# Ledger of designs, part 5: VH-VL binders against q9c7g6

Target 1, 215 residues: q9c7g6
Amino acid sequence: CASTESLTSLTQNNAAEIELKYLVSQHGWDVRRLNRDDEDEIRRVSLVQAEAFHIPLALFDDFFFMFFQAEVLSALLYKLKNSPPDRYACLVAEQTSETETLSSSSVVGVVDVTAQTESSVLRYFPGVEEYLYVSGLAVSKSQRRKKMASTLLKACDVLCYLWGFKLLALRAYEDDAAARNLYSNAGYSVVETDPLWTSTWIGRKRRVLMSKRFS
Short names: E, the ipSAE of ESMFold2; O, the ipSAE of OpenDDE; V2, 0.75 times the mean of E and O plus 0.25 times the DockQ between their complexes.

## First folded at step 5 (VH-VL)

Design k11 (framework fv_rilvegostomig_arm2)
Fold by ESMFold2-Fast, scan of step 5:
Structure k11 (fold): chain C 215 residues (1-215), chain A 117 residues (1-117), chain B 110 residues (1-110)
Amino acid sequence: as target 1 above (215 residues)
Amino acid sequence: QVQLVESGGGVVQPGRSLRLSCAASGFTFSDYAMHWVRQAPGKGLEWVAVIWYDGSNKYYADSVKGRFTISRDNSKNTLYLQMNSLRAEDTAVYYCARGGDYYFDYWGQGTTVTVSS
Amino acid sequence: QSVLTQPPSASGTPGQRVTISCSGSSSNIGSNYVNWYQQLPGTAPKLLIYRNNQRPSGVPDRFSGSQSGTSASLAISGLQSEDEADYFCAAWDDSLSGYVLGGGTQLTVL
């Protein structure tokens, strides 16, 4: 969550600006909410996430990738249709440009933020009734990948503050040093490791719970 | 070019201590988890320990828990393994390895530790 | 001794296809990615395959990996004399909170 004076100041100064398009603009990256009325942008987002999270298979990989992308797209459409606008957001990152070329192809980073009340998380935070869960962080490969990802995470902080939540939580793979470094640099701290006796069925990796608190 | 150079190995008597070092170069050391992996003479590889990029989390193989301590100094680009209460079964070549996403992407040449009387 | 099970040896002739198996359990291969390492005689191990079937830059496409259930396989097509080495599979184990490796397979090119 927001804990910096600069973020608080920005929110106070712009609290009445309902039409503020960009949540964060930093390091050459602009972050905003996905335009749910733009079908091409929704498809672009599903492709970026599918490419980041697809595990290639030895047989029929192209066929299974198409199915995986369709599943990602279906899940995104479901969330957009059935979630209140202040309890779910899909955030997109695009390069800051002096040219007003608004193209769905300009989206190169994505992250999802969802309000949750799971006991597996809340048990570690006495006094907290709900939290924002950060997931689906995906960025196209570039030389400045970490700067774009950090800007997406700052946008999550802004939403946490705007929606009145006091806790941001996410899970990162335990042996993913790059992801854990990214989240730690963004202010997240390790809380919990998945229980040793809860193995998964479909090749999913062990994860740690990380959190960022707002007072 | 990524390089990992181990040092500190030698012949040591049972029950004593030894500290291994791994000097890293060619990459941003503070961005990566680091591992120690060992290989007994004529045998396979055995993972020993890992330390996160910032030193905050450490995990050990059951065979070394309570005796070995992994640490790092990011200002010196150096990984360490403090080995206490050494046993004959700890005799091995010790490799330093860089933790990539889901794998050990670069390995050092190893340093030999022989525990014998 | 080893948590993951590999055959201790394998052999083939130049040009043939050889496969090396790696068997584990639900807490390791069944839940986590498998990677493979090649160790030439007298040298340090080198990453050969990661995330079940991905090749790092510089590894020829005749090396491939696969995973199904609690088992994994390394396949070497068009076998060459330079492939004579020890091969190890590895995966994170949830129950042990650490990486586990196979005992290694010594590949001989006849």
Scores: ipSAE 0.000, ipTM 0.419, lowest interface PAE 14.9, mean pLDDT 80

Design n02 (framework fv_rilvegostomig_arm2)
Fold by ESMFold2-Fast, scan of step 5:
Structure n02 (fold): chain C 215 residues (1-215), chain A 119 residues (1-119), chain B 110 residues (1-110)
Amino acid sequence: as target 1 above (215 residues)
Amino acid sequence: QVQLVESGGGVVQPGRSLRLSCAASGFTFSDYYMHWVRQAPGKGLEWVAVISYDGSNKYYADSVKGRFTISRDNSKNTLYLQMNSLRAEDTAVYYCAREWELPDAFDIWGQGTTVTVSS
Amino acid sequence: QSVLTQPPSASGTPGQRVTISCSGSSSNIGSNTVNWYQQLPGTAPKLLIYSNNQRPSGVPDRFSGSQSGTSASLAISGLQSEDEADYFCAAWDDSLSGPVLGGGTQLTVL
């Protein structure tokens, strides 16, 4: 025998939970927040990011990859544990329909969104006190990069709106035309920065700051 | 049910323009990236252009950049290809194709419309 | 010149197994899945294989695909006369930001 008020509250909570399950559902991809209670999903996310960002070494690469993957996993766990739910999110992309494909749906894309106040970025945006930083964008090697990546970036837009931020920022390698085109197509623009913002250290690639503003 | 129908082909002189149309039916047109692919007489398939679901992103083959413009009208379920400064090498059957939601493949093709550039 | 390389022709007799190769690079086949299209004379192309080795509904299981490194192959087992057609491989190319296709292989039965 539950009260009318209790039953109504439960029904509304279930509907809200279902509604918030997916931030974006487009192009056959569902984007949602990582389920921090799912250990397999956390490990899958760390693998997807490690594979995307690992730079192979000529010798003993398998050994170094294991260490890199462990480091990525540790960083993810630290962020999940130590960040408020409205200042950090790990977003995952999965296939919309399992019945329309012969393979089971699984996490195939990832992006991190973190609230930041770094002066090195804010110096280029007078009047802005904080921004959302987009990083760790990774798509499984065997999947559709263009549609999934753009859908993940659209989910970042949704979070920016929901959390009340006015600025999204990210960094891309200057010589990575594919990534820069992806971000430009998602509405990001290269920020005019002074030379100190680009890497000058021997052996390091140069990066550019890109941003997307909301009114 | 799902169908793409091209129109607008014909015989034109070099340097002139043509506009191709592709009418979509039987699916939610605004959910799909759409492509134009062409095939010269007796030759293989050559990708021409793609447009995103909302028309915000467009990509072109190097052979047509600056001359062809892809566009769409989601309210009319129609895809377009504006072809300017036509050359003899643009002679081909032009196909409208739907990029399948998953994976990156063309699952539905139109019957094609023929463009012949000659004097 | 096509970005993906296929042999211009292939042949076999009924009942045999025929393989059509497709060679690319790290920016296309090496990083993205391969699709195959069948074009019967006088018709539009039809999707035959997607995601390297998956078949759309209505495609017989004697058609199969595989991918290794920067190359892919289409295999047709139990070859039949109605398989006589042009076959094209295709993949997304990261550097060109668009799909790339092979020049096609004309398969003759007999």
Scores: ipSAE 0.000, ipTM 0.403, lowest interface PAE 18.8, mean pLDDT 79

## First folded at step 12 (VH-VL; framework fv_trastuzumab)

Design p2 (at its last look DockQ between E and O 0.51; V2 from the best seeds 0.69)
Fold by OpenDDE, look of step 12:
Structure p2 (fold): chain C 215 residues (1-215), chain A 119 residues (1-119), chain B 107 residues (1-107)
Amino acid sequence: as target 1 above (215 residues)
Amino acid sequence: EVQLVESGGGLVQPGGSLRLSCAASGFTFSDYYIHWVRQAPGKGLEWVAYISSSGSYTYYADSVKGRFTISADTSKNTAYLQMNSLRAEDTAVYYCAREWDLPEAFDIWGQGTLVTVSS
Amino acid sequence: DIQMTQSPSSLSASVGDRVTITCRASQSISSYLNWYQQKPGKAPKLLIYAASSLQSGVPSRFSGSRSGTDFTLTISSLQPEDFATYYCQQSWYTPYTFGQGTKVEIK
């Protein structure tokens, strides 16, 4: 059985609500929208994100991690509840079921996509009224270097096309060269860097605004 | 030095089998996807197959599906292409190449090994 | 499968000339396009990745650009060592596919 990695022909034209089960199916990964009605999946996603973004300040304190996870979960639930379906998506990556080894579909990657109209971003793009903001890219440590990040970013591109957006934007930490390189290699370009004075704020890391245009 | 070295090419009759090897040095095999790309004499490049970094996922071009098998031995830092039911159309120089996650480009190539399928 | 239509199939140019090679994808591939150089009897060499990023060690006279599904490789000033065959390759979706190639010959 030829695993027809059918990238559904991104034929731009038919705005039909093609409830695509998977946005991308490639390299052993299936990327889809998070099921808003599956509480267990939502919790799992929050855990993946919490693990990826948790900064251990001291000795691993399970309590602090749990609190952080709860915060991530709360934020996710808020977005899912208050955002229209065509303006927000949490994308999840799972192992393709045809891959013999893992019996249980586990979420191993996550990325958030949100429609935005921030003037601070749009000022760089005359004629663009809105953009799709990519955030919260998280890949399980055990699944790194398996093109997971690439697959998730491709899914963001697909979603951008499907929703009719012309611009993707994201922010990366300036000191995170690996992330910046990843996004650069995915076709994102640097638009702006946070002013130097913003680093004087205790605990705030400088970020770089990066964008990808589809016109 | 980072390099890939192909071996195992040669002359084979139609319907025969051949096993190609791609030995990696200077880098860890498990960090990269390994691809096979072939080039018929005087023709362009044709993608053949790849194996994932973990060796758990493989994908094949339709032209070789069911006949070719890509595999890897991480202990030897070597990838393989088992070619069965060879056809005249399979005559080509076979290159192995590595690919990282992003930029998803083939940055290192072997020098290639010639496979000739003829009666 | 994604088709990559590369043009021209061949061109003749002189040292110092500006050379342009184009590749059109049959569908959107975002920026997932690579350019390779191949000399006779040698393996391909990566020149450009992600449509416009220059590979380390490649001379700055090489550049890549994108307009929708149209991609362009430009050599600003052709050098003697640049006479070769060039290929575009998409890495958006499997199977990966190459353009037909463009042979750059000395005039």
Scores: ipSAE 0.813, ipTM 0.899, lowest interface PAE 0.7, mean pLDDT 89
Fold by ESMFold2, look of step 12:
Structure p2 (fold): chain C 215 residues (1-215), chain A 119 residues (1-119), chain B 107 residues (1-107)
Amino acid sequence: as target 1 above (215 residues)
Amino acid sequence: EVQLVESGGGLVQPGGSLRLSCAASGFTFSDYYIHWVRQAPGKGLEWVAYISSSGSYTYYADSVKGRFTISADTSKNTAYLQMNSLRAEDTAVYYCAREWDLPEAFDIWGQGTLVTVSS
Amino acid sequence: DIQMTQSPSSLSASVGDRVTITCRASQSISSYLNWYQQKPGKAPKLLIYAASSLQSGVPSRFSGSRSGTDFTLTISSLQPEDFATYYCQQSWYTPYTFGQGTKVEIK
């Protein structure tokens, strides 16, 4: 029969599946992991990401949007295929229904969470060996979808706890006051701003490293 | 001046009903969440219910679920708490309080309205 | 439901004293912990949000901190206007819940 290690692994897998059904359910939002075996959902999530981060072009915008979405989808598929399940998650938010939905077509928010060990972050946190990096937060700007961003960020906190990490980190553009206020009000603190020379030499926008500790 | 003013409290017998009002001024009502928090005489604070910034989502404490209904009229900048099947345990000062999305905290409170349930 | 346990339930202190009030959550609530001050016959007033952030207009003698599921409110030098009841409240998960309160009395 199965070894004690095999039985322990099976029990752990069942617990992980139960823990990941809905990470957070409140304020009319349900947050769960993207189903990596559901190709329709993966495409819908890539569309949400593409719509949130697309820079509209005055001419031929539909054409360029199709290429941008294809790039977003490719990046999402790469992360899903090449990351262990306890080191990467794409979280999706959808409206809570009074009746069960038979479709994931109501996905309206997403965020990526990735385990990382980059020295550019860890140098500020003695004794921390790795952290969870929050990226790609994409939420509706509609009034009806308020608290979706906060619910997604709480789900990141839940993953941090469940995976045993003590640090969440993210970067926001320095000139994006709305995003910086959102993260600050969710308990993130500024750690550093990108050096000025990176903005001058390569034309990139400056970013602010923000972190949230659990201890 | 940002302000919340409760009204509609009073004396009612067990099994009776009351409707509380929370009138808002000095801010855009539809941008915020409105909560009701109550405090029984000599006791601590107890959260009761809230209504979302759109007016479409509500959530209730188990102690009042099925008996109380929260609603809002954005054209009047007013939230309501309809209280039915009142019990002696519902006797309290009822506060309304404002919350923005984040931080999830009550930054503005009304002065409260007293509800007394007794025969 | 998340239970919030405050300690102590009451304390006596003199003007100028350093006062510390503790609030423990029954589970992890991240940084979603608020502190309120309530004087007799008045509505509560927000002091601290997100565990450690001071609300606008609150004196700097008030501070908040977190260690795991233990949260503290500190008044570095108690003033006459600080005699009140203090409540912690979690905003991690609905239903939101309050601690039972800590009454700070004049010695």
Scores: ipSAE 0.701, ipTM 0.858, lowest interface PAE 1.2, mean pLDDT 84
ESMFold2 (binder alone), look of step 12: mean pLDDT 91; pTM 0.938

